# Designs tried in a protein design chat: miniprotein binders against Rap guanine nucleotide exchange factor 1 (epac-1). Part 15

Target 1, 139 residues: Rap guanine nucleotide exchange factor 1 (epac-1), of Caenorhabditis elegans (p34578r516to654)
Amino acid sequence: CGYSVMAGKAEKILEYVLETRIDALGDDISELDVFVEDFILTHDAFMPDNTVCNFLKSYYFRTPYRATRDSITDSCTEEVRCKRRVVQFVYVWCSLLRVNFFLNPVTNSFVEELFCHVIDDRKRLGGMEDILTRIGSIR
Short names: E, the ipSAE of ESMFold2; O, the ipSAE of OpenDDE; V2, 0.75 times the mean of E and O plus 0.25 times the DockQ between their complexes.

## First folded at step 14 (miniprotein)

Design TF3 (at its last look DockQ between E and O 0.07; V2 from the best seeds 0.00; counts 0 for: pae E 6.4 > 1.5, other shape alone 4.874 > 2.5, placed apart)
Fold by OpenDDE base, look of step 14:
Structure TF3 (fold): chain B 139 residues (1-139), chain A 120 residues (1-120)
Amino acid sequence: as target 1 above (139 residues)
Amino acid sequence: SSEDREYYMEGFKLVLKGDYETAIQHFTEAIRINPDYPRLYLRRGYAYAYMGDFEEALADFTRAVELDPEYARAYRRLGRALSALGEYEEAIEAFETALKLDPENPRAEKRLAKAEEELS
């Protein structure tokens, strides 16, 4: 259906946001990226909340390409980067929707799930402390 | 950037360019979730304006500047809507405010001049 086609395009946009826009936001989100804000506030036209969450989950667990696993590049650093981007996105999402973020069972449940994953990952990955702090602040 | 424009057009702008009614409905729901976010009114107002519904556009732009009195872009849009409705005196005030907030804006300057000409 037309909605499904649009959802595919929205996934590209979400991926673009995560890869190119989220890192630039920093800790101070008082001046948010207009593109990021527009996506978060209007994505429902293209992608329902559960689909967004599912995509974010997949991105969170994204592993470096096999070619990069054998590379001298710190695969752990890239793995943590993806995790950080997801948590940062959710933080921004929560900041924009405020109480409505938690009134939505989809996003509320996703935060709890994500929190559990972050705790688990902190046990095995370095650099997760700030991520844990961030996800904890919105829980 | 050109890349930003491409992704934006593939998603959000496509809705605005092709189906303004759907866009308005979408922004209305977004406003329901976050009624104090001025940018949402700016976006919905733009959709109304594109449809030629300048009265609804005016209402949205007015709400936007009420929520954020320093929203230069909203004042520019407000002035445009007022001009479309023939309210040139108020349009001039809106454009002047926009220029105070964002000096040397060529769009605001041009539209201000046009509104002044119409009032003369």
Scores: ipSAE 0.020, ipTM 0.348, lowest interface PAE 5.3, mean pLDDT 82
Fold by ESMFold2, look of step 14:
Structure TF3 (fold): chain B 139 residues (1-139), chain A 120 residues (1-120)
Amino acid sequence: as target 1 above (139 residues)
Amino acid sequence: SSEDREYYMEGFKLVLKGDYETAIQHFTEAIRINPDYPRLYLRRGYAYAYMGDFEEALADFTRAVELDPEYARAYRRLGRALSALGEYEEAIEAFETALKLDPENPRAEKRLAKAEEELS
């Protein structure tokens, strides 16, 4: 399947970006790698917005497997880290697109959906306060 | 077409892994197939710049702004390549154009300030 192969390759790139470039990024968007900036601004050439949002939602709910430690608290902190990466990515994405992010009904709807998930997860997970603050600043 | 998109995707993946030399080969093939797409030149120019090949990067960024004169990000990258080559007067002009096209861009303001410092 031609289209599914293209989407799979793009999803692996997005996953790599989340785990290496977004994870290392602070609040200073000017420090963002130029290739990552270009990926975010041009992903529509190989990955529709809906596909990006669906992947981000899937990543948000991941419970990553650990190789070295197997405790409940370590599993919860890795779960929260996945959520932080997604919200940080959306923050950067909105910051780069500005008003165009909200004029797009797909991305606008996604940020509202994500906000609701963060509120729900705050009720059951510790360490969500910075994530809630960040997603709230987008809305 | 799907052929140039495939070269584009592979080149971008290689850049993210730090294999700039192979990425340049893939972007070059994508450009051969689709020579009027300014984004391809921007990406190949980035790869050249990361390798320190600033003359090649300058040529690519120049081509990108020729194809799209309102491409603020291409002007910002043109200015960075010019700065790396010591051409600070031209770099300042490129950064000022980038700021005119995209005001309040902290990346362009930061680079403009550095070029002005070097010129003086």
Scores: ipSAE 0.062, ipTM 0.433, lowest interface PAE 6.4, mean pLDDT 79
ESMFold2 (binder alone), look of step 14: mean pLDDT 90; pTM 0.893

Design TF4 (at its last look DockQ between E and O 0.07; V2 from the best seeds 0.00; counts 0 for: pae E 8.1 > 1.5, other shape alone 5.033 > 2.5, SAP 74.267 > 70, placed apart)
Fold by OpenDDE base, look of step 14:
Structure TF4 (fold): chain B 139 residues (1-139), chain A 120 residues (1-120)
Amino acid sequence: as target 1 above (139 residues)
Amino acid sequence: SSEDAAYLAEGWALVLKGDYETAIQHFTEAIRINPDYPRLYLRRGYAYAYMGDFEEALADFTRAVELDPEYARAYRRLGRALSALGEYEEAIEAFETALKLDPENPRAEKRLAKAEEELS
């Protein structure tokens, strides 16, 4: 089917968006990146919402060095960066779809799950305060 | 990176496969989800225009500027679609509006001049 054929490519695109496009976005949605918008608004044709959410979850928990971490290490900083990117992506997603984002049980559930993870991570990682504020703003 | 950007472009090209019909389906579904997002109409209009379906393109570009009256790019495309349909007076108005919104666009100026030439 179409999803299976394009899923691999779609994941690579999503990864690219997270790593290279999301950091450039501010709080103002009016200046969104074209690739980010296109992916969010059209991905359903080739990558279902649950697959996107699962990928985002995996990316959220990505650990660059898989070593013992503390809140002030470089590895921790990189870890927080991945988390920030995911939350920012979801924020943009919500901003674009508005009420439809919450009417979708997949994305609605994912936000709640992500919120819980952010709360937990704030307890052990430095630099999570802004991330918590952001994820809280979309609930 | 440059390679990543190229890959992304290729990926979207693969998704759209230069297949404008597929692209139209994608944007149509996106519009169903978010009917008030002007860029979706712009992009679907591109696909129609590239297929030579300027009537559908015109409809999309029109909707885009209705949703965002300051959408310079949409006015430029609107003018092009109108020109393709022989509606040069309306095309000129669209290009003039585009230039008002984006004065330093040489493409719009060129298109405007061409439309004026066709009308004369």
Scores: ipSAE 0.026, ipTM 0.352, lowest interface PAE 5.1, mean pLDDT 84
Fold by ESMFold2, look of step 14:
Structure TF4 (fold): chain B 139 residues (1-139), chain A 120 residues (1-120)
Amino acid sequence: as target 1 above (139 residues)
Amino acid sequence: SSEDAAYLAEGWALVLKGDYETAIQHFTEAIRINPDYPRLYLRRGYAYAYMGDFEEALADFTRAVELDPEYARAYRRLGRALSALGEYEEAIEAFETALKLDPENPRAEKRLAKAEEELS
């Protein structure tokens, strides 16, 4: 079956989108990158919603490896950046699907779970305020 | 059908890497297998547009709309290609059709306003 090959490529594509295209979007999505839009609106052909959500959750909790002993602040900044990318991706996803995003129990449940994680991380990490604002605007 | 999906996935990965020429070859092969599938023309049109080949992109987006007249995304892309070619009256009509099919789309609304400004 070719599903395993397509799933591996799909996860690499999603990772690429998070690390390059999502960071470029900022707050104004009026001129959304067509590759981000195309991935979000067609991923169901090769990557089910629950697979996307599971990957996003694993990416949200990444702790980037950097072997410098005086870079705790840099490590926290990179950790927060991963969380920001996931929340921004979900924001774009909701913005494109609108009501259909929330009528889907998989994606609706994921937003609720993500919101709880952002709340918990705000207790531990500095720099989470803009992320909290963004996830709150989805609800 | 499964062969179409493979060409589509590989073409998509090539577009993300910036290899638009090879992506177009993959989409063209997929189109030869399934010439009536509007998504294939939409994706090849994207690749042409990123290279600045807006005449080729326009042809592909036009074909996508002919195959599926309710394809709001194809109308939006058609309007963008027409705008890039300076055909603002036709671009406005395409963006208005896209808004009718998908109301409250901020991308189409902003592009429509820009095309109207260029005409005046």
Scores: ipSAE 0.012, ipTM 0.329, lowest interface PAE 8.1, mean pLDDT 77
ESMFold2 (binder alone), look of step 14: mean pLDDT 87; pTM 0.851

Design TF5 (at its last look DockQ between E and O 0.32; V2 from the best seeds 0.00; counts 0 for: pae E 10.8 > 1.5)
Fold by ESMFold2, look of step 14:
Structure TF5 (fold): chain B 139 residues (1-139), chain A 110 residues (1-110)
Amino acid sequence: as target 1 above (139 residues)
Amino acid sequence: SSEDREYYMEGFKLVLKGDYETAIQHFTEAIRINPDYPRLYLRRGYAYAYMGDFEEALADFTRAVELDPEYARAYRRLGRALSALGEDEEAEEAFETAKKLREELYEKES
């Protein structure tokens, strides 16, 4: 099945975007990286929206590898960073597609699901307030 | 045609993998087929700029703004290429044009 093979390669590219490009984007995307823009505008040819959302969800819940004897705070900070990357990616995604993002029931439903996860995680994780504000601005 | 779209898509996938030299070859073939599409020049120019080939990038960004004088993003890339080549006055003009085009778009959306 062609989508399964393409999704594997596309998932590595999406992971690269999340880890190297998304952190540099602020609240204003007026100077958006062409690399990120091109991925978002063309991914439907090789990575369906549902597959993108599933990958984003799995990335959101990552508990990154603990450095040898590092503090619990470092582990929690990295966990929150993964969540921030996902919410920022979705923010960029809806900002580029605008109304078409919200007319798509897959992406629209994903935003609502993600919002609920952010609310739950805020109860146990410090540093979630900016993430909550960002996902709330999308809804 | 569908051939130029295929070259464009393959070139873009190669940019995502960091293979800028091969991406440039694909964008060049897409340009040969469809020479009046400003996005092709923007993408090839970006690949040139990533490789440090700023003279080639400048030529492509210049062509993109010639084809679409309201292409704010192409003017911004033009300004970056001019700055990399030490042409600071021309770079500032390009950045100001990009800013004015963005502001005009917001006024029209009202």
Scores: ipSAE 0.006, ipTM 0.208, lowest interface PAE 10.8, mean pLDDT 77
Fold by OpenDDE base, look of step 14:
Structure TF5 (fold): chain B 139 residues (1-139), chain A 110 residues (1-110)
Amino acid sequence: as target 1 above (139 residues)
Amino acid sequence: SSEDREYYMEGFKLVLKGDYETAIQHFTEAIRINPDYPRLYLRRGYAYAYMGDFEEALADFTRAVELDPEYARAYRRLGRALSALGEDEEAEEAFETAKKLREELYEKES
């Protein structure tokens, strides 16, 4: 019971990070705040890597309906925003773990999968070019 | 370090539970044990900030900077706390200091 409760809270925290903290981060890893760092470095205690990746995947494919209900932004813009947030999160994750990110089969495979999704989305969505560049730099 | 990791995990778990007060107590005890470790102040300060106590957060970030004047992350947090308190000019100075320190560090490591 305790683990499941913590996992639920962890997912909410991850969503909070994606929606409120990631957009403020730039290319410089020094911009990473303590909360995001703590989450990335300690999440395995309450949410394993595969669960994090699955959540990120779900977030990547979020529709505007699932996104901010009160958002006045264009649906396409919001869709790309979610995708950008996920890729940026993974970039930060990789920057913190370094080689260990790729030695982990879960995170390594997730990057490859995400890369494929970005390539596909680049064909159909505007604004994906920078996202493609970013995910390419992670590999 | 392993000890540092322990404090990370315990503090973060308490945050996830929404028990910010106990988290602060935890970091306070850690600081009692290691009062010269600037990162502990950074962690406690963030806990304060997360619960909206920016005055206490500011105090902790200030202490972190005092302990390590080259700690760029501490200056960044300091700037955020100052901004939250409406001290925009001082916040900008802190951010600029953080940027400068990070650039200097990059040049040394490159």
Scores: ipSAE 0.015, ipTM 0.294, lowest interface PAE 7.1, mean pLDDT 79
ESMFold2 (binder alone), look of step 14: mean pLDDT 85; pTM 0.816

Design TF6 (from TF1 with M9V F12W; at its last look DockQ between E and O 0.14; V2 from the best seeds 0.00; counts 0 for: pae E 11.5 > 1.5, other shape alone 4.986 > 2.5, placed apart)
Fold by ESMFold2, look of step 14:
Structure TF6 (fold): chain B 139 residues (1-139), chain A 103 residues (1-103)
Amino acid sequence: as target 1 above (139 residues)
Amino acid sequence: SSEDREYYVEGWKLVLKGDYETAIQHFTEAIRINPDYPRLYLRRGYAYAYMGDFEEALADFTRAVELDPEYARAYRRLGRALSALGEDEEAEEAFETAKKLRS
């Protein structure tokens, strides 16, 4: 199945975008990396929306731990960074697709689910306010 | 329309496979259907540039900035194509324009 193999390669590309490109993006998508824009505009041909959303959810809930940064501040910052990356990716995705993003029940439902998770995480994690503002602006 | 999007998506899949010549054919069909969409020219120009066809890439990037004079990404690509052709002064002007559009 060609779709399954292409989706696996696309998942590595999505992880690369989250790890290396999404942090550099500002609020203004006119500065958007061509690689990120190309992926978002064409990913549905080789990675279905539900597969993208499932990967983003998995990435959102990562709790990375590094022995050399073993402090409460460092572990919370790293966890929040994963969440920020996912919300920023969704923000760019929505900004590029606009109405087509919300007409898609998979992506529309995912935004509502993420919003609920951000609200819950704000109760226990510092540094979530910018993330809450960003996801709220999408809804 | 959905037909021009189909050609665009197929062209991008071909770019990912490294089949730039066929990708250009698909982008060209998308442009025939929707000639006023600057992103189509940006994508075809990118494929030309990967093949080393920098004069064709330059023409497409020029068309993209004509359609949208505030398209910072298109100016950046225009500058890279000009630099590849040895037109360093024009390349610097394009890069400066892209920078000013972001400020």
Scores: ipSAE 0.005, ipTM 0.201, lowest interface PAE 11.5, mean pLDDT 76
Fold by OpenDDE base, look of step 14:
Structure TF6 (fold): chain B 139 residues (1-139), chain A 103 residues (1-103)
Amino acid sequence: as target 1 above (139 residues)
Amino acid sequence: SSEDREYYVEGWKLVLKGDYETAIQHFTEAIRINPDYPRLYLRRGYAYAYMGDFEEALADFTRAVELDPEYARAYRRLGRALSALGEDEEAEEAFETAKKLRS
């Protein structure tokens, strides 16, 4: 259906944001990418918060096998990279919505869930320390 | 400005919903009011690209670069976006354009 087509495109855009725009932001997001900002502020018109969060969750748990089919990159590094991108995206999301991020039960619940996943992953993956610090700053 | 924000936000909502034609009309009106605002051209350019009108997309991106050379890298961004959407041929054209501007 038409909605399915739109949803597919929206997901591709979100994937594009994660893969090509988020890494460039760094810790100081004072100079936020306009494309990222516009997506975060306008996605509700086509992709509800639940759908965004579900996509982010799926992206967070992407395995190297799934994420890097043709990649030469180290599998462990790629796994952590995906996790970092998701957490950074959520950090930006929170920075834009501010209090409204936590007043929204969807995003509030999601960040808590994500925090738990980060804690678990820090136990088994190297390079998760900065990710934990970042997600902790959101809570 | 807040008015500029209103224009490109509302237009971008339409883009994300897949209503590219209405979005383009919206951006066109916004550009009429703010002809020197490069981000409006970029956003309209994306709308054109998403609907398959790459020629107009390039025109808008070019105008944005003319207004502010900082957006020269936008062609590369456009290529990445198109690639993510499965538009490989158009993506390649955008990458080549970006390469040309850097040479």
Scores: ipSAE 0.021, ipTM 0.348, lowest interface PAE 5.5, mean pLDDT 81
ESMFold2 (binder alone), look of step 14: mean pLDDT 87; pTM 0.863

## First folded at step 16 (miniprotein)

Design TG1 (from TF2 with R73L R76L R80W E87R E90K; at its last look DockQ between E and O 0.67; V2 from the best seeds 0.00; counts 0 for: pae E 9.9 > 1.5)
Fold by ESMFold2, look of step 16:
Structure TG1 (fold): chain B 139 residues (1-139), chain A 103 residues (1-103)
Amino acid sequence: as target 1 above (139 residues)
Amino acid sequence: SSEDAAYLAEGWALVLKGDYETAIQHFTEAIRINPDYPRLYLRRGYAYAYMGDFEEALADFTRAVELDPEYALAYLRLGWALSALGRDEKAEEAFETAKKLRS
């Protein structure tokens, strides 16, 4: 993926979805936010699946708060929050596309990769247990 | 009333199946029945964008924001259509408007 203006703008929208709409979702997605549904169902025109997956991977590994002498524990909490947002987004994405999500080799490969990352991160980060449960429920 | 709702629901189902051409036909009929509902234009614009018809998508997203100037999602989609057409400064203005509407 190049430095296209479309890819850059779409990434800002995806970041908005992760940080504002995904956090508002609970465990039950039966009343899915129309904004999230519309983005997932229409993103292909603006942001190919491989571009979405690459952005999600980069977001998963973010440490959005720089540790300081005064607030180091907030850094760890924010790292786990970024991971939770990505896994929840993928869960919603899979739930909306159902079988078509797994028939797509790009998204199917990404969920397997993400699952491995969650397993590894559970070994070094507290607060990963609910994230592991969520990613493990994706089939 | 029930006729426009049927066209809307069937059009959305067709988008989910990837039949964007037929979906556009159904949304167009729903718009003929209820021309002042912004969501209809947003959904038809989605279908046009999936087809790569970004001028048509731009027109529909523009209509959606005219009907509801506080519709942040419509401004986000407007910006994406403008960007696809190479109108980068107008696209950035639309994205900034969407951001302002959330603050």
Scores: ipSAE 0.007, ipTM 0.218, lowest interface PAE 9.9, mean pLDDT 76
Fold by OpenDDE base, look of step 16:
Structure TG1 (fold): chain B 139 residues (1-139), chain A 103 residues (1-103)
Amino acid sequence: as target 1 above (139 residues)
Amino acid sequence: SSEDAAYLAEGWALVLKGDYETAIQHFTEAIRINPDYPRLYLRRGYAYAYMGDFEEALADFTRAVELDPEYALAYLRLGWALSALGRDEKAEEAFETAKKLRS
Protein backbone atom coordinates (compact mmCIF):
# COMPACT_ATOMS: atom_id res chain seq x y z
CA CYS B 1 0.00 0.00 0.00
CA GLY B 2 0.94 3.63 -0.21
CA TYR B 3 1.83 3.81 3.44
CA SER B 4 4.30 0.99 3.22
CA VAL B 5 6.02 2.47 0.23
CA MET B 6 6.38 5.86 1.83
CA ALA B 7 6.99 4.68 5.37
CA GLY B 8 10.68 5.36 5.25
CA LYS B 9 10.30 8.82 3.88
CA ALA B 10 7.49 9.67 6.23
CA GLU B 11 9.57 8.53 9.14
CA LYS B 12 12.21 11.04 8.18
CA ILE B 13 9.69 13.78 8.68
CA LEU B 14 8.89 12.53 12.13
CA GLU B 15 12.55 12.17 12.92
CA TYR B 16 13.13 15.73 11.87
CA VAL B 17 10.32 16.87 14.12
CA LEU B 18 11.75 15.02 17.07
CA GLU B 19 15.29 16.16 16.55
CA THR B 20 14.79 19.77 15.62
CA ARG B 21 11.41 20.97 16.77
CA ILE B 22 10.39 19.20 19.95
CA ASP B 23 13.17 20.47 22.19
CA ALA B 24 12.11 24.01 21.57
CA LEU B 25 8.72 23.34 23.05
CA GLY B 26 8.32 24.27 26.67
CA ASP B 27 5.95 22.99 29.23
CA ASP B 28 3.45 25.54 28.06
CA ILE B 29 2.57 24.50 24.56
CA SER B 30 0.01 27.22 24.04
CA GLU B 31 2.11 28.54 21.21
CA LEU B 32 2.83 25.28 19.53
CA ASP B 33 5.30 25.02 16.69
CA VAL B 34 3.43 25.20 13.43
CA PHE B 35 5.45 22.39 11.97
CA VAL B 36 4.80 20.09 14.88
CA GLU B 37 1.13 20.91 14.96
CA ASP B 38 0.64 20.39 11.27
CA PHE B 39 2.46 17.11 11.36
CA ILE B 40 0.50 15.74 14.27
CA LEU B 41 -2.84 16.85 12.91
CA THR B 42 -2.30 15.64 9.39
CA HIS B 43 0.02 12.65 9.54
CA ASP B 44 -2.86 10.23 9.02
CA ALA B 45 -2.97 11.24 5.41
CA PHE B 46 0.47 9.80 4.86
CA MET B 47 1.42 7.86 7.96
CA PRO B 48 -0.98 5.82 10.07
CA ASP B 49 -1.03 6.08 13.84
CA ASN B 50 0.50 2.69 14.39
CA THR B 51 3.44 3.57 12.20
CA VAL B 52 3.96 6.77 14.12
CA CYS B 53 3.82 4.93 17.39
CA ASN B 54 6.21 2.27 16.20
CA PHE B 55 8.68 4.87 15.11
CA LEU B 56 8.37 6.71 18.38
CA LYS B 57 9.01 3.50 20.23
CA SER B 58 12.11 2.87 18.19
CA TYR B 59 13.26 6.41 18.75
CA TYR B 60 12.62 6.08 22.46
CA PHE B 61 15.04 3.20 22.63
CA ARG B 62 17.52 4.70 20.23
CA THR B 63 21.11 4.37 21.30
CA PRO B 64 23.24 7.47 21.56
CA TYR B 65 25.31 6.21 18.68
CA ARG B 66 22.28 6.17 16.44
CA ALA B 67 20.86 9.38 17.74
CA THR B 68 23.98 11.50 17.72
CA ARG B 69 26.42 9.89 15.36
CA ASP B 70 28.64 12.93 15.18
CA SER B 71 27.81 14.40 18.55
CA ILE B 72 30.09 14.64 21.53
CA THR B 73 27.13 14.66 23.87
CA ASP B 74 27.19 12.40 26.87
CA SER B 75 25.67 9.06 26.01
CA CYS B 76 23.42 8.94 29.02
CA THR B 77 22.20 12.44 28.49
CA GLU B 78 21.48 11.74 24.87
CA GLU B 79 19.62 8.59 25.73
CA VAL B 80 17.38 10.48 28.11
CA ARG B 81 16.97 13.24 25.56
CA CYS B 82 15.52 10.85 23.04
CA LYS B 83 13.13 9.54 25.62
CA ARG B 84 12.09 13.03 26.59
CA ARG B 85 11.45 13.97 23.00
CA VAL B 86 9.16 11.02 22.50
CA VAL B 87 7.19 11.70 25.63
CA GLN B 88 6.94 15.36 24.79
CA PHE B 89 5.72 14.54 21.33
CA VAL B 90 3.06 12.27 22.72
CA TYR B 91 2.08 14.95 25.18
CA VAL B 92 1.59 17.43 22.38
CA TRP B 93 -0.26 14.82 20.39
CA CYS B 94 -2.61 14.22 23.27
CA SER B 95 -3.11 17.92 23.83
CA LEU B 96 -4.14 18.42 20.24
CA LEU B 97 -6.47 15.47 19.90
CA ARG B 98 -7.72 15.51 23.48
CA VAL B 99 -10.40 12.88 24.02
CA ASN B 100 -9.88 11.54 20.53
CA PHE B 101 -6.40 10.55 21.52
CA PHE B 102 -7.68 8.14 24.10
CA LEU B 103 -10.60 6.95 22.04
CA ASN B 104 -8.09 5.71 19.52
CA PRO B 105 -6.98 2.27 20.65
CA VAL B 106 -3.61 2.66 18.97
CA THR B 107 -2.59 5.84 20.72
CA ASN B 108 -4.25 4.86 23.95
CA SER B 109 -2.37 1.60 24.03
CA PHE B 110 0.86 3.30 23.10
CA VAL B 111 0.65 5.70 26.02
CA GLU B 112 0.27 2.82 28.42
CA GLU B 113 3.15 0.99 26.86
CA LEU B 114 5.30 4.07 26.92
CA PHE B 115 4.41 4.69 30.52
CA CYS B 116 5.67 1.27 31.44
CA HIS B 117 8.91 1.88 29.61
CA VAL B 118 9.39 5.18 31.38
CA ILE B 119 8.86 3.54 34.74
CA ASP B 120 11.42 0.92 33.91
CA ASP B 121 13.91 3.43 32.63
CA ARG B 122 13.56 5.62 35.68
CA LYS B 123 15.01 2.76 37.67
CA ARG B 124 18.22 2.81 35.72
CA LEU B 125 18.59 6.30 34.24
CA GLY B 126 18.97 9.66 35.83
CA GLY B 127 16.90 12.55 34.61
CA MET B 128 13.78 10.52 33.99
CA GLU B 129 11.69 12.04 36.74
CA ASP B 130 10.31 14.88 34.67
CA ILE B 131 9.62 12.46 31.86
CA LEU B 132 7.69 10.26 34.21
CA THR B 133 5.71 13.23 35.41
CA ARG B 134 4.89 14.23 31.87
CA ILE B 135 3.83 10.79 30.71
CA GLY B 136 1.77 10.41 33.84
CA SER B 137 -0.07 13.60 33.07
CA ILE B 138 -1.40 12.20 29.82
CA ARG B 139 -2.87 9.03 31.29
CA SER A 1 -3.03 36.42 10.77
CA SER A 2 -5.24 35.62 13.68
CA GLU A 3 -8.17 35.27 11.35
CA ASP A 4 -6.31 32.83 9.20
CA ALA A 5 -5.35 30.82 12.23
CA ALA A 6 -8.97 30.62 13.25
CA TYR A 7 -9.94 29.36 9.84
CA LEU A 8 -7.25 26.73 10.06
CA ALA A 9 -8.54 25.56 13.39
CA GLU A 10 -12.17 25.52 12.33
CA GLY A 11 -11.36 23.65 9.20
CA TRP A 12 -9.36 21.12 11.09
CA ALA A 13 -12.20 20.51 13.47
CA LEU A 14 -14.23 19.40 10.50
CA VAL A 15 -11.45 17.16 9.29
CA LEU A 16 -11.19 15.57 12.71
CA LYS A 17 -14.89 14.82 12.55
CA GLY A 18 -14.40 13.16 9.21
CA ASP A 19 -16.35 15.78 7.32
CA TYR A 20 -13.78 16.28 4.63
CA GLU A 21 -16.10 17.79 2.08
CA THR A 22 -17.24 20.52 4.39
CA ALA A 23 -13.66 21.09 5.44
CA ILE A 24 -12.63 21.53 1.85
CA GLN A 25 -15.42 24.01 1.33
CA HIS A 26 -14.33 25.82 4.45
CA PHE A 27 -10.74 26.10 3.33
CA THR A 28 -11.82 27.06 -0.15
CA GLU A 29 -13.72 29.98 1.25
CA ALA A 30 -10.77 30.92 3.40
CA ILE A 31 -8.51 30.81 0.38
CA ARG A 32 -10.91 33.04 -1.48
CA ILE A 33 -10.46 35.58 1.27
CA ASN A 34 -6.73 35.11 1.57
CA PRO A 35 -5.31 33.50 -1.54
CA ASP A 36 -1.70 34.07 -0.54
CA TYR A 37 -1.68 32.08 2.70
CA PRO A 38 0.23 28.87 2.06
CA ARG A 39 -1.03 27.01 5.11
CA LEU A 40 -4.59 27.17 3.85
CA TYR A 41 -3.59 25.30 0.74
CA LEU A 42 -1.65 22.85 2.82
CA ARG A 43 -4.64 22.16 5.04
CA ARG A 44 -7.03 21.82 2.14
CA GLY A 45 -4.54 19.55 0.46
CA TYR A 46 -4.54 17.36 3.51
CA ALA A 47 -8.30 17.15 3.43
CA TYR A 48 -8.11 16.02 -0.17
CA ALA A 49 -5.47 13.50 0.77
CA TYR A 50 -7.72 12.11 3.49
CA MET A 51 -10.31 11.55 0.81
CA GLY A 52 -7.76 9.85 -1.38
CA ASP A 53 -7.72 12.65 -3.91
CA PHE A 54 -4.01 13.02 -4.28
CA GLU A 55 -4.27 14.97 -7.49
CA GLU A 56 -6.04 17.80 -5.75
CA ALA A 57 -3.75 17.44 -2.78
CA LEU A 58 -0.78 17.75 -5.07
CA ALA A 59 -2.20 20.89 -6.59
CA ASP A 60 -2.64 22.47 -3.20
CA PHE A 61 0.78 21.43 -1.95
CA THR A 62 2.26 22.81 -5.11
CA ARG A 63 0.53 26.10 -4.56
CA ALA A 64 1.77 26.18 -0.99
CA VAL A 65 5.41 25.86 -1.98
CA GLU A 66 4.94 28.41 -4.72
CA LEU A 67 3.65 30.89 -2.19
CA ASP A 68 6.34 30.05 0.33
CA PRO A 69 9.41 28.44 -1.17
CA GLU A 70 10.91 28.14 2.30
CA TYR A 71 8.06 26.05 3.64
CA ALA A 72 9.85 22.79 4.32
CA LEU A 73 6.83 20.87 5.49
CA ALA A 74 4.97 21.70 2.33
CA TYR A 75 7.79 20.27 0.26
CA LEU A 76 7.75 17.12 2.34
CA ARG A 77 4.05 16.68 1.80
CA LEU A 78 4.47 17.57 -1.82
CA GLY A 79 6.96 14.79 -2.12
CA TRP A 80 4.63 12.32 -0.53
CA ALA A 81 1.77 13.26 -2.78
CA LEU A 82 3.99 12.95 -5.80
CA SER A 83 5.12 9.56 -4.62
CA ALA A 84 1.56 8.47 -4.10
CA LEU A 85 0.91 9.34 -7.69
CA GLY A 86 3.94 7.42 -8.90
CA ARG A 87 5.94 10.48 -9.80
CA ASP A 88 9.05 9.33 -8.03
CA GLU A 89 11.55 11.61 -9.70
CA LYS A 90 9.63 14.73 -8.86
CA ALA A 91 8.99 13.39 -5.41
CA GLU A 92 12.69 13.01 -4.85
CA GLU A 93 13.29 16.55 -5.96
CA ALA A 94 10.75 17.77 -3.46
CA PHE A 95 12.32 15.73 -0.69
CA GLU A 96 15.74 17.03 -1.54
CA THR A 97 14.45 20.56 -1.47
CA ALA A 98 12.90 19.94 1.89
CA LYS A 99 16.17 18.53 3.11
CA LYS A 100 18.05 21.61 2.01
CA LEU A 101 15.59 23.78 3.85
CA ARG A 102 16.10 21.79 7.03
CA SER A 103 19.09 23.48 8.57
Scores: ipSAE 0.330, ipTM 0.708, lowest interface PAE 1.4, mean pLDDT 87
ESMFold2 (binder alone), look of step 16: mean pLDDT 87; pTM 0.843

Design TG2 (from TG1 with S2D A6D V15A L16R; at its last look DockQ between E and O 0.02; V2 from the best seeds 0.00; counts 0 for: pae E 9.3 > 1.5, placed apart)
Fold by OpenDDE base, look of step 16:
Structure TG2 (fold): chain B 139 residues (1-139), chain A 103 residues (1-103)
Amino acid sequence: as target 1 above (139 residues)
Amino acid sequence: SDEDADYLAEGWALARKGDYETAIQHFTEAIRINPDYPRLYLRRGYAYAYMGDFEEALADFTRAVELDPEYALAYLRLGWALSALGRDEKAEEAFETAKKLRS
């Protein structure tokens, strides 16, 4: 149906943003990518917050096998990269919506959940320190 | 600290599994050890709120605000608890404070 098609497109767009646009953003996001900004501000029209969060969660937990399916990159590095992208996306999301991000119970809860996942992953994965710092700064 | 982070993560993990009672016990013990850490109260209050105990949640969120009056998230949660209890005027005040702190 039309809704499923739209939802599929939205997921593809979000994946595109994570794969190609987020890495280009530095720590200083004063100059945001217009595409990323547009997605974050308008996704509600085709992809509700809960769906976005669920997608981000699934992306965060992508296995090394899945992450390196078409890549020669180290599996561990790729795993951490996916996690970094998700946290960075949420960071940008929070920066754009500001207080409205936290007034929304969906996104508020997601940040807390994500924070806990990052803590857990820091115990087993190298390179998570900066990610932890970033997610901590959102709260 | 890393220890504080571990307390928070463990308690939240329990809450995600729906074991709010154990989570509350966990945070209660953590608070006993570190009574001046506002985030512990926020987490425990959150667990209470999920159980529908908004009075206890309100108490915890109030304590968190007292410990850190510049913590915007604490005021947001305070507002939620107040709203759930039908205290709309106080809730609005808390929300406005949160907005000011996050502006």
Scores: ipSAE 0.028, ipTM 0.424, lowest interface PAE 4.0, mean pLDDT 83
Fold by ESMFold2, look of step 16:
Structure TG2 (fold): chain B 139 residues (1-139), chain A 103 residues (1-103)
Amino acid sequence: as target 1 above (139 residues)
Amino acid sequence: SDEDADYLAEGWALARKGDYETAIQHFTEAIRINPDYPRLYLRRGYAYAYMGDFEEALADFTRAVELDPEYALAYLRLGWALSALGRDEKAEEAFETAKKLRS
């Protein structure tokens, strides 16, 4: 049906945002990419918040596979990069919506869940410290 | 130019505060300075849509895709406005174009 098709298209856009636009962002949102800002402010018309959060959770736990020699370090780095992208996206999302993000039970609960995942992952993955700092500043 | 970039940035700051009417005024002034910049129409169209002015939003999103036929997000916004107005056949065409531009 039309909703299913629209959700699939929106997920590809969100994946694009995470992999290309979010990596270019810093803490100072005055330099925020218009593409990222446009997606965050308009996605509710075609991708409900719970669908966004579910995709972000799936992306957060990705372990990109590329079985080549000397690839163990690259695989761990890519796993952490996926987690960093999700946390940075949520940081920007909260920064744009401010109190409205936290008044929404879906997105508020997602931040709490994500924080717990970052804490757990810090126990087994190096390079999570900046991610923990970022998610902690949201809470 | 720097002047149209300033109007764009100020317009979005106002939109984030919920002042869509003033944001539209800033985007409109930026468009008068640079009428061929598709991002300005995309931003003003969004502000119109947030206020429920979907016909005005549709006109702006249409102009954005005319100016940049490869702007995939603009096609998604166009489809959104068309769907809100009940123009489902044209909305599906816009969504198909956005999907094609992703691959």
Scores: ipSAE 0.006, ipTM 0.200, lowest interface PAE 9.3, mean pLDDT 75
ESMFold2 (binder alone), look of step 16: mean pLDDT 85; pTM 0.827

